# Designs tried in a protein design chat: VH-VL binders against MLP-like protein 328 (MLP328). Part 3

Target 1, 151 residues: MLP-like protein 328 (MLP328), of Arabidopsis thaliana (Mouse-ear cress) (q9zvf3)
Amino acid sequence: MATSGTYVTEVPLKGSAEKHYKRWRSENHLFPDAIGHHIQGVTIHDGEWDSHGAIKIWNYTCDGKPEVFKERREIDDENMAVTFRGLEGHVMEQLKVYDVIFQFIQKSPDDIICKITMIWEKQNDDMPEPSNYMKFVKSLAADMDDHVLKA

## First folded at step 4 (VH-VL; framework fv_remtolumab_arm2)

Design m18 (from r16 with heavy chain S31D)
Fold by ESMFold2-Fast, scan of step 4:
Structure m18 (fold): chain C 151 residues (1-151), chain A 119 residues (1-119), chain B 107 residues (1-107)
Amino acid sequence: as target 1 above (151 residues)
Amino acid sequence: EVQLVQSGAEVKKPGSSVKVSCKASGGTFSDYAIGWVRQAPGQGLEWMGGIIPIFGTADYAQKFQGRVTITADESTTTAYMELSGLTSDDTAVYYCAREGDYWYGMDVWGQGTTVTVSS
Amino acid sequence: EIVLTQSPDFQSVTPKEKVTITCRASQSIGSSLHWYQQKPDQPPKLLIKYASQSFSGVPSRFSGSGSGTDFTLTINGLEAEDAGTYYCHQSSSLPYTFGPGTKVDIK
């Protein structure tokens, strides 16, 4: 039984939940331009940019180290949420379960939150908890805020 | 600094197979993806497929699916591209290329391997 | 698959002139567009990655711009050593695809 857990955080953002959700749901191809200091590339392996079940490969820098991550995504339009199910990559050397849910919730006409839920399970008990990856995905949402507002 | 060195030119008969090697030196072999790109005489560049070592699986362009096999041997730091069922349309220069930090621009290229398919 | 088209197919220019090469994608690819230079009997060399990021050691006269479907490579003050064929390449979706190339000659 590997150690497992769930992290939850809320990132305050500006503007509309609909525009932020659209960026994460349908426009991942804009990420390298918007937040190139974090995300250097994203490539569709299977499906379309806005497909439920699409498989994408991400090139990114986490804690100063280049990494690659392959995920299958799930779209939940009713809850304005997109889930990234980890399949392969550097993260998956530490974790056998890595699911990250981004949900966008309108709080006022000009303010939203991005609720990030990370469900994780370690490969074995000696692996570190993925708190560094939680910090990383939180930074992605926060840094995307300015670029979504300018779109 | 990473360098990619490919195997020498090959002359093959129609219906045969060719296996081209790409040996990496300098840097860490597993830290980057290896793609394969070919160029027929006087023509442009065509992506055949690539391998990301940490994933353990290769991806191929549909045109080559079933004829091409891309593998990597970490012990010898060598990537391979094997193409079967050769025809004269497969006459080309075959390049291996490193994709920096996986699936971004191809920043280091091998010198190329000329494959000629003729009777 | 994503189709890339380049314009012009060929151009002959005098040294120090400004050269503009365009690349158009059949669908939006964000900024996942890279530019290469290839000289005869040599492998391609990466010039610009992710639409506008200069690769290490590339002369400052080379610059890239664009996003979505329309991209431009600019050579501001062509030098004799810049003669060659220029290719765009998209990494937005598998399979990767290349443009057909633009040949640049010096007069």
Scores: ipSAE 0.303, ipTM 0.770, lowest interface PAE 4.3, mean pLDDT 89

Design m19 (from r16 with heavy chain S31T)
Fold by ESMFold2-Fast, scan of step 4:
Structure m19 (fold): chain C 151 residues (1-151), chain A 119 residues (1-119), chain B 107 residues (1-107)
Amino acid sequence: as target 1 above (151 residues)
Amino acid sequence: EVQLVQSGAEVKKPGSSVKVSCKASGGTFSTYAIGWVRQAPGQGLEWMGGIIPIFGTADYAQKFQGRVTITADESTTTAYMELSGLTSDDTAVYYCAREGDYWYGMDVWGQGTTVTVSS
Amino acid sequence: EIVLTQSPDFQSVTPKEKVTITCRASQSIGSSLHWYQQKPDQPPKLLIKYASQSFSGVPSRFSGSGSGTDFTLTINGLEAEDAGTYYCHQSSSLPYTFGPGTKVDIK
């Protein structure tokens, strides 16, 4: 029905907000080891692992289908947020805007969340809404928790 | 406080269809997932599928694909589960449950709807 | 689909004893495992979410632990009201699946 929209969700976490933020901000090279059933590879196209504006290429499996995604990231240390701006890849065949914000918030010792905001716009009306990609990124955040606790 | 209230018990003939309703009150309806879980007498829990009302698209367990349809009506804050081609193996208590915070954990459950399929 | 197995299938326990229930997943699910209690003729009630986070209003004697493929629910000092069937549930991937259940009786 809609050609554009914004999805928002909160993923409860057991590991600290700071350790999760560090993983998403600076340690993407650990993702294939931590959640290899989702992410098979991450490579730097431009910048460094911890650079604001770095461009990275992700190789991953979504709903049993191998895909590639190229993004430029924005780092916001004050708000403990990393934004992924979609540039190219399978998801961009469906969407012309795909921006995903991961924010790590610790309100109390037992109230730690990853707030995921997905801003999207379809290529055309025939394309499905990206609910499957929202499920996917939510699963990345949740499944990473085990490995952050172990670290 | 969120509550889920389900429709009443049904007795159906083999080959027929049943449609169970689940009315939500007391909280946000559109952005939380509503799942459907059944339990045959003396058996465990089986997930059938779920829907996030704002998206309008349902996900189904493969076992029920083609027989189950899950829908939601945001204007009445009601989710529905329709199961067709009923057999005696479909005799069960059917629950709706809200997943707290999008797609995780089932924190609020309906009271259950008993569906009996008999000749 | 991710298969969950529980052990033991059945446990008969004297009041005040410690109960341990294990859930194993056929593949890693991170922390996306939840525990439910079901009493006869009632819907399940959420006890523990994301492996170890207590749900609101749940007595402190219930605790969860584990990650990846191995998870444990512990009841430290079983009360008579705790008799019921306990289920684990994974939300890591669709289709969501439940364990077969562990029945806990009071002797």
Scores: ipSAE 0.006, ipTM 0.496, lowest interface PAE 15.9, mean pLDDT 86

Design m20 (from r16 with heavy chain A33W)
Fold by ESMFold2-Fast, scan of step 4:
Structure m20 (fold): chain C 151 residues (1-151), chain A 119 residues (1-119), chain B 107 residues (1-107)
Amino acid sequence: as target 1 above (151 residues)
Amino acid sequence: EVQLVQSGAEVKKPGSSVKVSCKASGGTFSSYWIGWVRQAPGQGLEWMGGIIPIFGTADYAQKFQGRVTITADESTTTAYMELSGLTSDDTAVYYCAREGDYWYGMDVWGQGTTVTVSS
Amino acid sequence: EIVLTQSPDFQSVTPKEKVTITCRASQSIGSSLHWYQQKPDQPPKLLIKYASQSFSGVPSRFSGSGSGTDFTLTINGLEAEDAGTYYCHQSSSLPYTFGPGTKVDIK
């Protein structure tokens, strides 16, 4: 049984890498409107919407279950990446490390992706691996694409 | 439909503390923001703080930090607000309130608890 | 901490008159502003959520508008039962804050 690990996946996008990066970096306040079936609310606990190190609280539905998540974010403009470091919430009852990196990459004019990397460590051996959370964050990136295309 | 029912009126002496309860029934308790708002006679609404029960830690307005403690018990679906070092300035109606499904506004409110501080 | 200011403090109006209440935030809060009505000896009731969206069961004469720092609550055709105090509230950033309130009385 693995007690820690790293998951990596790629989500193909139709909208530009720049527009997606801006949404995830600076415009989290638009998420409930864009993907309200996943994200019901987001509130600044500390910092600003576009601040490196900002702490935000998310209210969301994962596998039909309402959950809350508190994170501290890190912005990496050079790599067009935003890291969400888990602090508190339902996920943190299961994991003591939960870091999710969303990187937006244009490989070619027709090949744009969101690369999602999840670094995790369980609270204890009896906890399940967070494959359900990986599926959830993958769906956030995919469903955001339609909204970004219309913006 | 969610309902919030608060404990009854209290009369306290200066320097004492008061602990008000807010019992939730119906709907989800652990994942929703439960806030405490007070209103002194003839005055406006003043946010004191709140808690999302699963986080285990509360957030407070600066004015009340150091003398207010907000807690929640998930097993009894009850939130609590304890205010210490009471003075006559703390005479007010204390409300608990829950945010709605999209963390919009406070759509469900308790009936209020009157706390009177007098010598 | 985000500070909310309201104007006017008090307004006495004739039935069927249009009432306008403004709320200004000390910094941008997007659309994360909500309006409440409070009647004597009652808890507040949510009227408008996210600046412009009517809460369920609220009469159509109530409407909200604005974004960023400037917000307005409008009552188009005041009824007698609308007498009360109106408060704005921001949920953009912790700590949450309320405006000081606007009292609306019927002549």
Scores: ipSAE 0.072, ipTM 0.699, lowest interface PAE 6.4, mean pLDDT 89

Design m21 (from r16 with heavy chain A33Y)
Fold by ESMFold2-Fast, scan of step 4:
Structure m21 (fold): chain C 151 residues (1-151), chain A 119 residues (1-119), chain B 107 residues (1-107)
Amino acid sequence: as target 1 above (151 residues)
Amino acid sequence: EVQLVQSGAEVKKPGSSVKVSCKASGGTFSSYYIGWVRQAPGQGLEWMGGIIPIFGTADYAQKFQGRVTITADESTTTAYMELSGLTSDDTAVYYCAREGDYWYGMDVWGQGTTVTVSS
Amino acid sequence: EIVLTQSPDFQSVTPKEKVTITCRASQSIGSSLHWYQQKPDQPPKLLIKYASQSFSGVPSRFSGSGSGTDFTLTINGLEAEDAGTYYCHQSSSLPYTFGPGTKVDIK
């Protein structure tokens, strides 16, 4: 019975690490156009599109259900990583800790990845593990690649 | 489809408070953004604030900070807007409105509640 | 706070003419701009969502375009029933803001 845990996955990318990092770091306003079947909207609650500590509200479809999510982000330019700290929303009804780190790494000219780390803790033992949310965020990173290649 | 039904017109004295209700029926309530917008006679639309009921925390426009309280009761699918310290400048029609499931503009509006502030 | 400005403030037009209303944002809002029509003594009605997407049941003569900071609402072939005030609204950043409105009268 795990009440908390950490998931890690790697998503292979064809677009540059720098362009992907810029999209996730500074250009969330492009997400509905890029991956509208997943993300229908994103609104700044506090801060700017590219500021450390910005709070954003996302409207998205997960497992065929419309959901909302409020997060505070942390920017790490040195490691090309953005952390989304969950504050409120559907996911926070089952989790009291939900931190997702997207890191963009170029290991070689042909080996570019998005490393996704999800740190989670359930509200109570009866809640399911958030494997569905891990699948969801992995799909966001993978589907964004086509749009980044065209930009 | 979803309908929003607001409480009836109010006549209030300066310095008092008013609490307007907005009851949702016919659809999902808890994850929709429920906003409050007012319109003084002959004037444009002014956003006051809003709430997503499952978040439990409301957003407010700075002009109304400290005077407005927005809440929601998921069990009765009702949102509330309470405005205190009323003056004649608060005479207006107050609307509640919800955003659709796909985070687009306010697609469903209440009929409006007229609030008149006079001695 | 994002400020929206609209032009013109007022427009008087003859039926079947083309009407254009512009909305400008003080900073980029992507496509998070929506258009409403308000008739006297009625709540606003959503016409166009996300700059260019027609809302269900809205007549095809209404269309929207633009992105970033400059947006346009077009009524191609104005009908008498289109008299009203038109507002733009941004959902890119809280607090939400509305434009000051454009009143359209029929001659």
Scores: ipSAE 0.012, ipTM 0.645, lowest interface PAE 8.3, mean pLDDT 89

Design m22 (from r16 with heavy chain A33T)
Fold by ESMFold2-Fast, scan of step 4:
Structure m22 (fold): chain C 151 residues (1-151), chain A 119 residues (1-119), chain B 107 residues (1-107)
Amino acid sequence: as target 1 above (151 residues)
Amino acid sequence: EVQLVQSGAEVKKPGSSVKVSCKASGGTFSSYTIGWVRQAPGQGLEWMGGIIPIFGTADYAQKFQGRVTITADESTTTAYMELSGLTSDDTAVYYCAREGDYWYGMDVWGQGTTVTVSS
Amino acid sequence: EIVLTQSPDFQSVTPKEKVTITCRASQSIGSSLHWYQQKPDQPPKLLIKYASQSFSGVPSRFSGSGSGTDFTLTINGLEAEDAGTYYCHQSSSLPYTFGPGTKVDIK
């Protein structure tokens, strides 16, 4: 069993790449209202809602369990990507590296995707691979699409 | 502990091209920016461009646009910087550097590659 | 492009003295400023990241402060091993830019 790896997936979207990118980049404060069954709260620990290098704390429910996650984000406007680098939280008890990149790409007028890349390294060999967290972040991207379409 | 190892020194003629490699080991390659910085003898540091390997697209300083090409090969964890149309003004030490995973800043540097352009 | 200016250009100091180096940006860069030390024939080494955060393994005598356009690197109690050239670097916007450097010599 691997101790580190990279997961990549594509989530098809109906809402615009620009609106999705803006939501993930600058408007995390809207997440509890948009996808409250997943995300119960988001707070700024350092920086601002739209600043590169901002540190945010997330309160969320994963597999029916309330969890907390602290991350530092990196913004790449040219590639319409935002990276969440894991610092602390329940997921970091399992992983010592947890970086998730959300990139919004319009391949054609009707082919818009969120490309999610998860780079991970386990704390030790006894920890499970983070496939449950990959499923979770895929659900965040997919469920956000409904809210973006209505906005 | 991440390490970057660059290719060896080059002596090139004016008008030619040079391609410098930067091999990463001991850490994550695909999601961190690999930047290229040069330093002419006795001068300061000059940023040329960078690439995040997983995105596959590079950013360049305008001064080098059209002359520099930065690429990455994830299978060999190696980044490349190719500079064309060389002149004596391109004589410098060329460094690759990785931007770190907490706050940016270039936390890991290659040893440097000396490029001398002379006829 | 964002221009970074450093002061002083050169400073020669006695060991144990305090050294202050300033970096000024032509426009606000928030806290996206980093400090490096370079010794002859070596690559630069990161000292301070994001204006004020010490990089791991860097001696406690090095500290950084500032935000927006004005930034300072302080070496409190210079040691002989600290001789070198110090550069500031901004990562707020592309292209990334470096200051011209400050050379610190030991008397």
Scores: ipSAE 0.005, ipTM 0.524, lowest interface PAE 13.4, mean pLDDT 87

Design m24 (from r16 with heavy chain G50R)
Fold by ESMFold2-Fast, scan of step 4:
Structure m24 (fold): chain C 151 residues (1-151), chain A 119 residues (1-119), chain B 107 residues (1-107)
Amino acid sequence: as target 1 above (151 residues)
Amino acid sequence: EVQLVQSGAEVKKPGSSVKVSCKASGGTFSSYAIGWVRQAPGQGLEWMGRIIPIFGTADYAQKFQGRVTITADESTTTAYMELSGLTSDDTAVYYCAREGDYWYGMDVWGQGTTVTVSS
Amino acid sequence: EIVLTQSPDFQSVTPKEKVTITCRASQSIGSSLHWYQQKPDQPPKLLIKYASQSFSGVPSRFSGSGSGTDFTLTINGLEAEDAGTYYCHQSSSLPYTFGPGTKVDIK
């Protein structure tokens, strides 16, 4: 029903906030090895692996369908957050705004989370809300936890 | 079953340009990357660039920047590679190749187009 | 630009022997390394994707391993039909690059 909105979720983590943040911030080249059932490839279009403003292209499977996504990232070391700003790809056929913020927070010694905020706006009223993409990115954060623990 | 079919062999004079086509059939075109790789006689493989048709933007190896243009026409499911300012060093077999679903590597290759540059 | 190097340059092997080809990257590429076989006057064929995953229809004697900067392609029990040139290729960052190739011939 809504034409725009903001989704927020929290994913509990067992690995350290610092290691998770480093993985999402600087080590996207490890994603196909770590969570290959979700992410099959990541390439740099512009910048470096750890650059603020780097543009990366992702190849992934969402709901059994192969998709491509081009994003520009913003790094916020103070808040341990990485923002993915959607530029092009399958998601952008459905949405004209797609910004996803991954923030890594230690709430207590045994309570570590990835807080995911998705800010979206549909291309038009006939498009579905991106709840399937929220489920997808939540799965990325959750499944990455096992691999961060092995690093 | 995805198939890539390239245009025929070309013989060109130094200073001219060549445009090679790569027609895709039997699969999804717009979201698959089509790359171009050349091979000079007796030499190894050299990556030239690629296009993902849905993005409308091509990426090039630095050696070819300014001389190569890679385009795609989604309505005819055809990718093109145009190379200008030809010299004898551009004599090679030129391949188009589709990156597999999810950047597997290049899993489907065209048959190759021989380009000979001679005076 | 990521540079890939291969060793050996050339290898002549008796059928049924084990062949090992190494590919090294100038910087870490995770597992974004793929192996191809090329026979004379033919386009390359994908053998192994993402360092260790066999491509569909590729014989089980071909296997890949490695991560980061060091990668290996192994042919366990070379057959006559395996003669050709083998190339590694990285898809970690643009521009993509290929190794210089390893030629495998049969005695």
Scores: ipSAE 0.013, ipTM 0.643, lowest interface PAE 8.2, mean pLDDT 89

Design m25 (from r16 with heavy chain G50Y)
Fold by ESMFold2-Fast, scan of step 4:
Structure m25 (fold): chain C 151 residues (1-151), chain A 119 residues (1-119), chain B 107 residues (1-107)
Amino acid sequence: as target 1 above (151 residues)
Amino acid sequence: EVQLVQSGAEVKKPGSSVKVSCKASGGTFSSYAIGWVRQAPGQGLEWMGYIIPIFGTADYAQKFQGRVTITADESTTTAYMELSGLTSDDTAVYYCAREGDYWYGMDVWGQGTTVTVSS
Amino acid sequence: EIVLTQSPDFQSVTPKEKVTITCRASQSIGSSLHWYQQKPDQPPKLLIKYASQSFSGVPSRFSGSGSGTDFTLTINGLEAEDAGTYYCHQSSSLPYTFGPGTKVDIK
């Protein structure tokens, strides 16, 4: 029955933190080619591919349903993190707050992770918690690893 | 509270085209997908395609690709389905339906528009 | 495309009996399966969304279950008003597809 919350998870990676960060920060145009079974398209609505504050629109398939999502991003180069602030789209019909932070961290020489933090608040008590969206973004990070290794 | 109201019945000649309208009222139009489903007399439901008005994205079933065009006018909150190259096999009731958010499926349906194709 | 198969094609039942309708997908669709009721000369009405979630206002006698490829709609205690055709629908992949329908009549 929680109306808001924060989910945190860690996705182990084999590719470098730097290459993954670059992909999420500056190269979203490669996502349909890399993980087309999840992401069918990405379009710039405002700004550039590598701009702090850029607004992008995503066409994707989550739990078998085609959806769209519009977000404004915040870039933190010092911490190798990109924050997606939800603005519009299917997810925003059930959530009034949806902020997802992807941080790329090398914990040790052999331990590289993507730390995903999802901050959420439901539109109303009848909406389910967004655990399906957390599973979805975890899958994006994990499946991107194979493509980053080949690049 | 959300309602979808469709245009009236049409009788068409083979080879012509038909354009059916679907006007939405009482809720969010732009961010929900508006799909089109048809039903031939005594037959089941057949999905034709959909549009998400706010992003202008439309997709179609391959059977109708090249013959069907689905559009939306956000200023009048109206979706349209145009089907060309009509044959007697296109005689059906055509429904528009709003796909809810991720949790609702097709939760609001228009009343249907009967299209009869006769020679 | 994903093909949905429904069983049975037709069912004639006595009021208050339990009705079970199955829907099978040609490949896994997770839980992206929805159930509709259609009465003569009316548009379909959503009953169950995402395999098992009841849509608002739908009587509690309707329930859904299943995942992957096998799904079931149950009417526990059929009422006269439940006569109609029931369709499953998948939203896992484009193009969306419907099952062929199951007609339920009252004896």
Scores: ipSAE 0.000, ipTM 0.491, lowest interface PAE 14.6, mean pLDDT 86

Design m26 (from r16 with heavy chain T57R)
Fold by ESMFold2-Fast, scan of step 4:
Structure m26 (fold): chain C 151 residues (1-151), chain A 119 residues (1-119), chain B 107 residues (1-107)
Amino acid sequence: as target 1 above (151 residues)
Amino acid sequence: EVQLVQSGAEVKKPGSSVKVSCKASGGTFSSYAIGWVRQAPGQGLEWMGGIIPIFGRADYAQKFQGRVTITADESTTTAYMELSGLTSDDTAVYYCAREGDYWYGMDVWGQGTTVTVSS
Amino acid sequence: EIVLTQSPDFQSVTPKEKVTITCRASQSIGSSLHWYQQKPDQPPKLLIKYASQSFSGVPSRFSGSGSGTDFTLTINGLEAEDAGTYYCHQSSSLPYTFGPGTKVDIK
């Protein structure tokens, strides 16, 4: 029933906040190799792998369904955050606003998290809330941790 | 139901170029990826590259970088693959294929275009 | 580049027998593996997508399994029309790659 909203979750991490931030900020080309059961491909549409404002196209599998997502990213080095602003793709058939912020926070040696904030607005009232997409991005962050630990 | 129809067979001389067309009918052309795959006589399948027309970017296998150009014309719902600097090693059947809904597997294939390179 | 290896290279099989074809990836590709059948002088035809999902209209005797680096295509009760070459294909990362193929003949 809500037409818009904000979801927030925290994913505990074992790998360092710096290594995770680097992966999400500058090394999206490693995602298919790291978490290939989720992400099948990432292509630069505009900019570079580490550019503020770069536009990338993601090919991924969500709930057993192949999808595509085109986004423009914003880099915030001060807060160790990267924001993905939805532009086109399957998600945007359901939502007219889809912004996902990944922030990497290390408060102590044993307290490292990825804070995920999803800001969303439905195309219309008949669309479901994007809880499945929140589950999906949470899984990306959690599964990436194993690969970061090996690096 | 989506169909892909390719241009006819070509016979080319070494050093020339060839441009193969792939016309799509039915469905949403612009949002589906179109890949190009070749097969030399008696050999396996080799991915050359692909394009999603609406996103305007083509991706290529490194082996073909600098020699291959993949383009799409949304107004005529036609994809093209141009290969330059032809040698006898380029003699093959060239296929276009739709990659489902955005790159999940090639579910619709063109009939193939035979390109023969001979002196 | 992800390299795909198939075994066996060739199999000659009596009708109604079970055929097993293996595809191995040089690195983990999750479930991003697809299987195709190609008959002489025809384009390939998609059989199985994402390791285990049957494509529409494909006979139930075809099934796929596996994840990560090891994948299997099974034909349970081979029919005469199943003669052809079978290819695996990964969509985990660009460039996309195909296995070298497995040729299946009917005795």
Scores: ipSAE 0.006, ipTM 0.501, lowest interface PAE 13.4, mean pLDDT 86

Design m27 (from r16 with heavy chain T57E)
Fold by ESMFold2-Fast, scan of step 4:
Structure m27 (fold): chain C 151 residues (1-151), chain A 119 residues (1-119), chain B 107 residues (1-107)
Amino acid sequence: as target 1 above (151 residues)
Amino acid sequence: EVQLVQSGAEVKKPGSSVKVSCKASGGTFSSYAIGWVRQAPGQGLEWMGGIIPIFGEADYAQKFQGRVTITADESTTTAYMELSGLTSDDTAVYYCAREGDYWYGMDVWGQGTTVTVSS
Amino acid sequence: EIVLTQSPDFQSVTPKEKVTITCRASQSIGSSLHWYQQKPDQPPKLLIKYASQSFSGVPSRFSGSGSGTDFTLTINGLEAEDAGTYYCHQSSSLPYTFGPGTKVDIK
């Protein structure tokens, strides 16, 4: 079983890549209202909602289990991508590297994809691969679609 | 069904330290923030700091930085707040509070611990 | 640090009247604003979370609204048991901060 790896998936979404990117880049404070069944809270630990290098703490439910996650974000406006680098939390008990990149790509006037790349390394050989976390972040992007369209 | 039970009232001399405990029962301890909020007689609420036990490190309001230490012991499901260099301005009721099952504000509060600093 | 300002400082209200309390943040906090009620010699009790979501068991006469920097707590039909001090609290950014409080008395 691999001890490190990279998962990649593409989530088809509707509307504007610009609007979806803005939500993930600058408007994380709207997540509990938009997808409260997944994300219950988000707090700035350091920085601003739209700043490169901001550190945020997330409260969320994954596989029916409440968890917390602390991350540092990196903004790449040229590629319409935002990276979440794992620092602490439940996921970091399983992984010592957990970096998730969300990139928004316009495919047609009304259709985009969210390309999600997860770079991971397990704490030790006995830990499971983070396929459950990949499923989780895919669900965040998919369920956010309707809320972004209404904005 | 979560409860927070705090240690009893304290009377302290100026210059001493006080350590207040907050025992959690009936719910999850490790993943929810536990904050400490004080209230001086006749005054409003003042956030001192908080800890999410699984992270291991606490965050503090600048006013208390260097005087307050917040810790958590997951084995006993107990959070602690220690305040040093006490003065009469530290006379207050000290509350611990949890930020809910889904981090929806501070939904569960301890009963409060009165700390009186007098000579 | 985010500063919260409440108005009014004090209200004396006749039973069954509508009470409106405002909370303003020094910068945008999205919807990360919570409202508490405190009675003498008791810990605060959460009423409204995330600007507009009622906490379990809270009477329907309490409601919250607002986003960004301007928030309102409304008590529609004040009851005798509602006398107390009301505080807003932001969880958008560390350090957390509270408003100075609004005291509501009944005539």
Scores: ipSAE 0.088, ipTM 0.719, lowest interface PAE 6.2, mean pLDDT 89

